VHH binders against Phototropic-responsive NPH3 family protein NPY3 (NPY3). Designs and how they scored, part 3

Target 1, 272 residues: Phototropic-responsive NPH3 family protein NPY3 (NPY3), of Arabidopsis thaliana (Mouse-ear cress) (q9fn09r205to476)
Amino acid sequence: DWWVEDLAELSIDLFKRVVSTIRRKGGVLPEVIGEALEVYAAKRIPGFMIQNDDNDDEEDVMEQRSLLETLVSMLPSEKQSVSCGFLIKLLKSSVSFECGEEERKELSRRIGEKLEEANVGDLLIRAPEGGETVYDIDIVETLIDEFVTQTEKRDELDCSDDINDSSKANVAKLIDGYLAEISRIETNLSTTKFITIAEKVSTFPRQSHDGVYRAIDMFLKQHPGITKSEKKSSSKLMDCRKLSPEACAHAVQNERLPLRVVVQILFFEQVR

## First folded at step 6 (VHH; framework vhh_enristomig)

Design s27 (from n11 with S53H)
Fold by ESMFold2-Fast, scan of step 6:
Structure s27 (fold): chain B 272 residues (1-272), chain A 118 residues (1-118)
Amino acid sequence: as target 1 above (272 residues)
Amino acid sequence: EVQLLESGGGEVQPGGSLRLSCAASGFTVSSNYISWYRQAPGKQREWVSTIYHGGSTNYAESVKGRFTISRDNAKNTLYLQMSSLRAEDTAVYYCAKEYWDSGEFDYWGQGTLVTVKP
């Protein structure tokens, strides 16, 4: 809607008043309110489309924190009102502006409702300065935990199993891709953290374990200094019986894999 | 079938600029995340930059602030704008479609040579 662009010119106080009045009066879909919030955030939050760590003005940070907290408070409760991508951009901003735990918990809960809509780039969230890692891997683990908790509740209520299985399959694909990418770009990713995250989605439906294999291979390739025990533990995440012929052909020539894993792949390929 | 064709490489002096292009066919660049890699003589392939499905970008530390990845969805083409080039940037540059769930692990483009002469 064209009027949404005009609303983005308003101060946050006026924006809140206008949106609250529109919502109170009724007749506007939650999705339109969500669109208004997203357009406002994109225009008013520096670096909203790309996480930007070069804003050093402490007074500006306080102002941005207040603006972000107001926007989060205005999010419609309806699941379809906002995209997962928008929620993750708000989460990235909340980390950058050091917002309170309440805002981060609410955003994580909402992201967990529709985590299957996210892409790998969405999950690459920069950590605060001074930590051991450049990227905040713990926050991604929290998002996965939210998805798991909410999906288990839906399973208990005998809700649509097909929908739950489809969401789980998409999240497994997302996390396999995330693990491969974070292994490539985060030199301080520990074997323990890699395995912990992978195990959270290990039972989810998959067409194949090719994505799991790719994540393991990328981790081994970018972390050549890990021990033989760590290589074995990482490699145990994949089910060799579920690899495609193409993945098997790659894996049997892969000197990064433990020899026992290569032998298992050769054996299972032979009995197909 | 996926095809990637890199172009725009050549010889430049230190401090110069080049724009690399990667023409894609068999898939839509706006719907995938696509990376630039490079391989210097005698070295393993090194990741340079990625553009993600949603348009977010990421860069290797060695090129951050000097290189810019972008795409033109109408032309189905990926770009790498390189500035402030150094001798260490001399490499064959590859673009790669990332297959996170299909077992595809190799880079798809033929590469384009960038030589920064001292």
Scores: ipSAE 0.012, ipTM 0.366, lowest interface PAE 8.5, mean pLDDT 82

Design s28 (from n11 with S53R)
Fold by ESMFold2-Fast, scan of step 6:
Structure s28 (fold): chain B 272 residues (1-272), chain A 118 residues (1-118)
Amino acid sequence: as target 1 above (272 residues)
Amino acid sequence: EVQLLESGGGEVQPGGSLRLSCAASGFTVSSNYISWYRQAPGKQREWVSTIYRGGSTNYAESVKGRFTISRDNAKNTLYLQMSSLRAEDTAVYYCAKEYWDSGEFDYWGQGTLVTVKP
């Protein structure tokens, strides 16, 4: 509320002391503390709300790093205290400020607990200057690995198979969308990396492979120089039997697809 | 039926500004991600900017800091505010709707021409 906005004007040390005092006295939900942290981050971290962009970064990098590390340490343990989007913004900032491995690992773990809440835009994380790629695709792979690991542990306990399947379906949709988008905007995305990420969610429940087809088509469209072997490997990611009639109609006219794939689609459409 | 209609293009001097609009029909802009692309004469189409379902945005490096994508949910319209325009921004600008998991694929508008005069 009004006090949350006023707290954002405080130094990080005072902010921490005030928040700690409020928590000790009780009567405030963890979600309200999470809101206070998000408002503080938005106010005090340059570029936090504008896709991890920084102004005057060179002079402030050590101060921003320290501030971010303090905010991460203040995150309430309750899963519902902060949104997945806020956690990903903190992760983006941790990459930009070159924070230590421990902060990134903790943020990745927390994001993995609720990755199904993320949107494609959240996963478009810029790499530090001087790298081969503009976007940090490896960090997204790490988030998927965290989700997979945590979900497999829950599956072993046989506690929530229907809930886990719903989460997996949502993450599959998210990653299909991410692959389509990163294929469009990242010039240096390799076929190997595209396939590696797609394979991590390939066994997840899906009603349709239309999303997989869109990701493949976008990759082929934006990477016309790849070999026929690479086109074949990428196309193997989709199950032609799970394409909608609309997707089949699009695919059979798609000159970017290998001929064998078009033939398979025509065959399965006949026997559907 | 899904339709996209771009408008707002025209001629402008270097350093000038233009605001492009994309009127959407048959779907809700706040529930989808919508992108701007452009195609300069003799070149292939390139991505410019995207606004995602949750409201986050992304930009091609060449336009970052100069262009701003936004939407008006009440008017179901997408905007691209372009400032500090350069000769290399001369192109036909298109908006495109993408479907993540539906049987319907990308829908493109007819485009609107932006010309930055030397």
Scores: ipSAE 0.091, ipTM 0.541, lowest interface PAE 5.6, mean pLDDT 83

Design s29 (from n11 with S53P)
Fold by ESMFold2-Fast, scan of step 6:
Structure s29 (fold): chain B 272 residues (1-272), chain A 118 residues (1-118)
Amino acid sequence: as target 1 above (272 residues)
Amino acid sequence: EVQLLESGGGEVQPGGSLRLSCAASGFTVSSNYISWYRQAPGKQREWVSTIYPGGSTNYAESVKGRFTISRDNAKNTLYLQMSSLRAEDTAVYYCAKEYWDSGEFDYWGQGTLVTVKP
């Protein structure tokens, strides 16, 4: 409670010692320790709540890198101890401060445990300066791979298919939304990368394919120079039978879609 | 029918603040991608900020740290809190429903004018 705010005023070394002592004595929930870490990060890391593209202080970067690495090392092992949003903010900071691969791998593993809790905005991670793209799409692909790997392990050991399917459905919705948004804001997104990411979640359960259609349409709209073959490959990601009447009405007027796809949608609309 | 109605624009001095509102009807703000765009005289419309169904937000680089997008789900209303306003922020501000970014299913408000006087 009151001590959480007071701990945020301490140096990182004192903060670590106090938190370690509290954990050693027991009697405090992992979630409370997680809260203390989040409050400390928000207070002590400039721009933590939003990724700061304008911070060019080299001395600050080195100090912040060390502080971030220490905070990551202090994360409780319990899955529920910290939110997915907090882990992603730590990941964004690790990219900005150019932290080592070990911190990024640990954060990616933790995020993969609960990726279904993330929002589209959380996945819009800015790339380091000088790269081909403004946003770091490869990191998002890594998070999806972590989720897939961990889910496959759970499928082999656990009989909870319903719970696992619910998580997959939520991640499919998240990634459909991410693909639509990144297509809108990242002009250098390749067709190959778009398809690769979409295919990783293509077998996941979905209530409808409206989200998939929106992602494809956004990609086609913002990348008008792609080939007919690329348009065909992208359009194959959606199941026309699972489109809402509203999406069908939009799609049949959509000059960006291959004609074959429009014909298929019209056919299925007649059968209904 | 879907409708978006902006309000709150006006004249301010450099460094001032304004709060824009966007009242939505015909759909639920919390379930949709809702964005603020702006258009300055003689320039193309540019994206300012988006709030996602889950509540996450994103901002154009030019407004980061100065503008805050939020929503009131009970009132089905979107807000844009603007601080530290600059002359280059002078524009007509539009609220947009981004469910389908394809024109036909994009729903735009009528806009509200913000003028930062020197």
Scores: ipSAE 0.014, ipTM 0.285, lowest interface PAE 8.3, mean pLDDT 82

Design s30 (from n11 with S53F)
Fold by ESMFold2-Fast, scan of step 6:
Structure s30 (fold): chain B 272 residues (1-272), chain A 118 residues (1-118)
Amino acid sequence: as target 1 above (272 residues)
Amino acid sequence: EVQLLESGGGEVQPGGSLRLSCAASGFTVSSNYISWYRQAPGKQREWVSTIYFGGSTNYAESVKGRFTISRDNAKNTLYLQMSSLRAEDTAVYYCAKEYWDSGEFDYWGQGTLVTVKP
């Protein structure tokens, strides 16, 4: 571990040369290389270990951009070499430093390979200043699309439906939680965008629709000005038959839900 | 009304364990989304773990495999079992709840300090 810390003191050029030499020699697991990259990034990139750091110094941004591009180029190809959390931190930094499409696309692809390992906090990627929303919702939509595309390809090639279903269930849980959090924070989140993201994971396996209900309710709570049609469209995302008794108890007292939805919940609670 | 009260913090050596508790009143823990957050010295507050109504859980990457969030519905209490503690886990730990009915976004408890020192 100590040599990894020592490597973090090197310039990026020396760091790259040393790591490349170690990799060529072999005998070192890709995970150890991944650890070295993460320690280096944490030490050299301001704010790397926290949500977001607004650095508007143009000269610093150019240097950080070059450093980040170099680190991304050094990522081992092995899926297990780095965590999803580390990849998302690199993605957050790439957005902050305004890195090019190539770096962002490669990071998005790699995150899509293991999106089920992410947590809601990982997906709260700050949008550039002056936008309609505080967080970049489009980038998260891209990550979901990458996951969907890759899992559909694996479904076609693999006979491991149980493993793919587990990954899909974990991503559905992740996105339900993400939608609830961004709905709470983003007053400018449109009904169309909320529904579009939710629909991308709507067919995924779930034990319950409690998370879907929570996301819908948070959206309704923070967007009281939406139309009756928009409330109806949002509420259609959940399957009332899949709500837990706890969620049903909450929902039947919920004045934000359309009356028809409350009646449907009561009806299905009686017949299930 | 609604109250969250954290306890269980203290000083522990690296590799040690602690169990944090969050006693809830004014709402039912099994019917709500409740999270643990922490704030380390000189750093921003960060999310640690969440338990959803229905019992599903999620964890920050830095604590996966070491921390376990749970609840006791009969005691209306949330727990965070922390094991294999590291110096970087030193922080004030907060229990946070979303208010569904009051119009408040989050309710934060007062926090409990965890210090990991050799």
Scores: ipSAE 0.000, ipTM 0.215, lowest interface PAE 11.8, mean pLDDT 81

Design s34 (from n11 with S56T)
Fold by ESMFold2-Fast, scan of step 6:
Structure s34 (fold): chain B 272 residues (1-272), chain A 118 residues (1-118)
Amino acid sequence: as target 1 above (272 residues)
Amino acid sequence: EVQLLESGGGEVQPGGSLRLSCAASGFTVSSNYISWYRQAPGKQREWVSTIYSGGTTNYAESVKGRFTISRDNAKNTLYLQMSSLRAEDTAVYYCAKEYWDSGEFDYWGQGTLVTVKP
């Protein structure tokens, strides 16, 4: 849609008025409105496509906060109107510009509706300066909680179990990958936080626990100073019976794993 | 069978540029999580950059703003464009495919040497 580019030249007030008028008159798909919002955000929010820099200028922060809040208020309610990636970019911007609780809650809720569409890179959200970690792990935990709450609500209402199981499986893969990646990057990631996040998706359906094993192994590899008790607690997250033969072969040579875990893997591999 | 073959390394002066390539086979670059790592003499292997299945990229702090990871889906090839090279960038650079589900564990290429001469 060629007119989408033209709308991005408008002030935020005019943009809102034009989009609202178009929606009221009908004849335009929610996906086209979503496209218009994304093009506008990409053009008007500095670094929107590359969310790496903090913006500490008070005047700029206030203007960007107002702009972002307006864009969030304009999001179509239809799930297919915007991508999960776009919603996460808006969430990253809301953190950077210190937006209020209401905007962040709405974005988290919408991301929770379709978290299975996200990729690992989407979840690498920069933390505010002064924290122990470079990336904001608590925000990701909130997104997982939203997904869990919404899927439990759908299960309660007897919605399609096949669709819910597929979404849960995809989110389990996503979070296994996320845990491995943040374990590699974040030397200050605590064992408690790692386990807390992993446990939130532990009951989700999985083809195998290879991804869980990878996350645990990466955590152990990058956190050599943790206690024997912490290694034991982390290793309990995986079900050795669900490891592939390839994962078992790797694990039995893995000096980072507790001996008892290696013995358990050898036992279950033998009786497979 | 997963195979990774790095190329493009060489000798450059400080401030110079190089583009590394990683030819992949046995998997699709556009659908996978692929990283660049490097290992300097006497040091541990360190992560440099990753490109995720959706095209999002991430970089180690030491190379941010100087290096750019990209891919050519038609050629099934990963690239690392390096600019403003420094003496501390001297290392063997490795391309790695990391698994996120059932399958074989991380695959590493044989590496390509980058030397930034003072």
Scores: ipSAE 0.059, ipTM 0.494, lowest interface PAE 5.6, mean pLDDT 83

Design s35 (from n11 with S56A)
Fold by ESMFold2-Fast, scan of step 6:
Structure s35 (fold): chain B 272 residues (1-272), chain A 118 residues (1-118)
Amino acid sequence: as target 1 above (272 residues)
Amino acid sequence: EVQLLESGGGEVQPGGSLRLSCAASGFTVSSNYISWYRQAPGKQREWVSTIYSGGATNYAESVKGRFTISRDNAKNTLYLQMSSLRAEDTAVYYCAKEYWDSGEFDYWGQGTLVTVKP
């Protein structure tokens, strides 16, 4: 609403006080509080709405860290109060500002509740400068682990396989796309890390393995120096029986794939 | 049927600007991630920029800060705003749908030529 924009003009202390008063008074939906937090973050955190945050001012970083910690503490407990995209933006900022583990754990837990709502671009989280990788792949692995843990608990409590399978299928598609993109843009992605992440979603329902094939092909294309053993291990992630005819046509011409894999694809094409 | 049609290329001087357009049909640009690639004479195609379904953007290091990718959902059109152009930006620019859909691999347009005269 219009007053939400006015709240974004306030200092963080006054903003917190006003929001707390509104919450105490009642009559405002958690989603409206979530909107107020998002508008405030967008206005007050430089680069919040874009994925490239390269703020290098240490004094500003400490103030922004405190502001981010305050905003995280104000998040309503209701799942629907904030979007997955907003939570991921807060997580990206927490990594950029080097916030404490408590804030990152809470954000990761909340993101895990609705990871199927994320898109590939959301998961491209930049690591702090000076590390061995440009992107923080470990944090994405943590988000997947949170999703898996929470979904396993839901499987134990309810017998609604359709809802859980749909979420799992969407997350499998998301991670297949993430692996393809991170393979393209992250030169220091190891074969071990690629396989570890792919294996976390390998048992999830899928209509086809075309996405898995694309991720493998992109990894092989961007990492031409890997060993024959590494190529074999990566290729084992896909089930050739689940490839579309179009994917099979592409794969049989693909000189990056191990010959054994090409032969297997040709065999399964013949028996369709 | 998926189709991509690029336009807006031409000749410019170093330091100049151009805006490329990519008209998409057969799919919705706001629901997919769409990229710009370029191919210089005698070279392999190079990734330039991507806009993701949620609106986030990413850029190759060589163009970061100089190029801006955007879309117009109502026109189902992708744009690449290029500024501070350099001789090495000379290439045929392509837009592409970057992942498999309906059993078909990446869809490419015909390309539009950008020539930066040193």
Scores: ipSAE 0.117, ipTM 0.531, lowest interface PAE 5.5, mean pLDDT 83

Design s36 (from n11 with V29F)
Fold by ESMFold2-Fast, scan of step 6:
Structure s36 (fold): chain B 272 residues (1-272), chain A 118 residues (1-118)
Amino acid sequence: as target 1 above (272 residues)
Amino acid sequence: EVQLLESGGGEVQPGGSLRLSCAASGFTFSSNYISWYRQAPGKQREWVSTIYSGGSTNYAESVKGRFTISRDNAKNTLYLQMSSLRAEDTAVYYCAKEYWDSGEFDYWGQGTLVTVKP
């Protein structure tokens, strides 16, 4: 739409007034309003489309914070009005601009409604300055918790089990991929945090545990200094019975795995 | 059958630029994240950059600001635009779709050699 690009040139106050007027008059789909918000954010927030920009001036930060708070307040209530990717970009900006808990809480809630649409790159959120980790893993844990809470509520209200199972399967795949990637790039990821996040999706439906095994293997490879007990606890996350033949072949040659796990894999591979 | 074919390597002077390409087949390119790795003579293979299915990117600190990763889902092709090249960037560059990062299940291309003359 021609007006979407033109609206991106307006001040945030005027943008809000125009969008409110368009919505009041009706005839425009919530998805079109969502598109207008995304185009506006992409034009006005540095690094919004590509990655988080941690180098903002203090005056710019205050202005960006107000702008972001206004955009969040304008989000249509309809679930399909905005993409999960857009919501996560807003969340990344809210962390970068140090927005209040209220805005982050609302964004986390909305992301939880459609977390299955996210990709691994979306979840790589930069941590605030001064922390031990480069990436904010606690925020990702919060997003998972929101998804779990909302899915449990849908289950209790007799919503379609097939739809919920599909969403859960997609989120399990997403989190397996996230754990593998964060294990590779985040040297200060603790065993406790790795296990805590993995356990939150452990009961979700899966075609196989190959993704779980990959995440465990990446964690063990990048964290060679962990204890024997920590290796055992991490390895318990996977069900050896659900590994593909290819994963089993890889695992039995894997010197990073506890011997007990290798023996279990050999046993189950032979029984299949 | 997963296949990755790198191209675009060559000899370049310090400060020069080069664009590497990786043609992918045998999997759904648009739904996967794909990485560039490199291996310099006598060194271990190191991660360079990743582009995720949604288009967001990540870079190793040593190349940040100098390299740009991009993808063309219609062509099933991954790119690495390299600028401000240094002698230290001399390496064989690999396109990778990692299934497993520690064995025969890693899907790597054949590699393309980039040589930056000192």
Scores: ipSAE 0.154, ipTM 0.553, lowest interface PAE 5.1, mean pLDDT 83

Design s37 (from n11 with S31R)
Fold by ESMFold2-Fast, scan of step 6:
Structure s37 (fold): chain B 272 residues (1-272), chain A 118 residues (1-118)
Amino acid sequence: as target 1 above (272 residues)
Amino acid sequence: EVQLLESGGGEVQPGGSLRLSCAASGFTVSRNYISWYRQAPGKQREWVSTIYSGGSTNYAESVKGRFTISRDNAKNTLYLQMSSLRAEDTAVYYCAKEYWDSGEFDYWGQGTLVTVKP
């Protein structure tokens, strides 16, 4: 891959022209174009791989914003051309550089096409300084909404149910894991936001509700000041009948759960 | 079958560095979520850092920029490189393998003590 490294040394304007010329000539797979964009971003955007650079130089931020906007505009339309991880790194950079709504919307749409490929760590996106939360939870909600909207469109067009169900199951697992992790690390996560996100994937196929239970328990553990009503509302997200024996054993000893929920678990264990 | 064995703890002066190791057996480090936690005297256990299956990392605000989590896939070993150590970093450090589906930490190591002496 002799040319990819060399192209990363070019100015963004020249890089765009060369890539556009290569695409016009044909004979190059969209995945190869995607690789060129990723190598370029990794070399030219400070902190792109780690997303923790606190550079406050205003002129550098403006230049990086323009560079990022150009890279987003160059993304091939083919779903397989770039990884979900790369798209999320671009999204994290767009938040850091305060890019416009157009770039964030396009990235969110692209991520929604393949959200099942993401890892929990990918979704831990830091909010700009000065907000109420350290992590940007609203942007994750937007990604879930994109996935839901696109999946509903595929369902209406009689696409394969097996493929759609597999994607939904993987996203449900991803979001259960995300809710558990964000509950652990984000002390300002509201009950309303937790429930809203969980409800978006509540109808998706699952092998068990152990992941839902973990998310609820982590939320209750890190938010001991919430009301009894809030605990009840959060606990309604899980189906006690779908808990594994291991989850049931943990839950019946769990002093953080509402008593009603513990009684339901004991009842369903008895009548299994 | 599954075990986590921590090492590398000890006494260090303020501003010093230590590297903790967590040797894993019975599972593949590169395919799992693995976290470092710590427990200071008289305090509850707190999360320090996680490395996710895809290789991305996250850190508690108190250690961001000072600690680095990494793994060596060939040795099936997790590391925590600690720099610019402070008295507040004195704690027993634990390695934990997490099952995201089960709602519990699957396996914990025995811990390794880090003491920052003035």
Scores: ipSAE 0.020, ipTM 0.469, lowest interface PAE 6.6, mean pLDDT 83

Design s38 (from n11 with S31T)
Fold by ESMFold2-Fast, scan of step 6:
Structure s38 (fold): chain B 272 residues (1-272), chain A 118 residues (1-118)
Amino acid sequence: as target 1 above (272 residues)
Amino acid sequence: EVQLLESGGGEVQPGGSLRLSCAASGFTVSTNYISWYRQAPGKQREWVSTIYSGGSTNYAESVKGRFTISRDNAKNTLYLQMSSLRAEDTAVYYCAKEYWDSGEFDYWGQGTLVTVKP
């Protein structure tokens, strides 16, 4: 709306006061408040909309941290008030500015409510400098755990499981894609971490295991130094019976796969 | 039928700029992951950049700050704007559809050659 851009010109304290007053009076949808927060963040946080992983403004870190913490505190409780993409941008900024645990925890909870709306690029969150990995894989694990916890609570209610199964299927596809991408770009990704993340979504509904196969193949391709035991453990994540004919044709020529897996695929291909 | 057609390669001086294009057909660029890869003579293909369905981007460390990936949804075309080119950037550049979603593996274009001449 017309007032959203005007609010973005205000100091953070005045912005908070105005938004709180609007919320108290009612008559404005939570989604409109969410829009105001996003426009404010885009204007006031350097690199927010372009998802800048490398924040060069060292001098303003404390000011940016306080601003981000204030914005997180203003998020409406309604699930539909803000997009998953906006929440993830806030999470990326909170990691970059080294915000406290409370903000990260709240953002992770909210993202977990609608993780199925995220795309793979959203989950590529850079770790702080000096860590063992360039990307923060533990934070993605936390998001998956939040999704699992909240979905299990919904499953216990007297309602259709079709909606939860659809959400789980979408998250399985998302995480299969994430594992393939992180395997390609993160050279320090361990076999243990790869398997741990994959196992968190292993029971989710899937039409095929082609995505799982792609993730495994990318991991094997980019980590040629792993042991035969590690290759075997990784390959066990996929169900060869659920591979498409195209995936089977690719896999039987794939010299990165353990021989046992290739033989198993050939067997299942024969009974098709 | 998925097709990717790269263009815009050529010879450029060190420090120069080029814009590569990838015309896509058989799928929509705005709803898919699309990446640029390159292959230098005698080397394996390496990843350069990706644009994700939501519009976020990622870059190989060697090109970060010098290359910019973008797309034009109306033209269903992907771009790679390259600046501050170095001799090490000499390679055949490929456009690739990477996200596995339909039981089809990655699709590669024919490539376009970029030569950075000293």
Scores: ipSAE 0.188, ipTM 0.588, lowest interface PAE 4.8, mean pLDDT 84

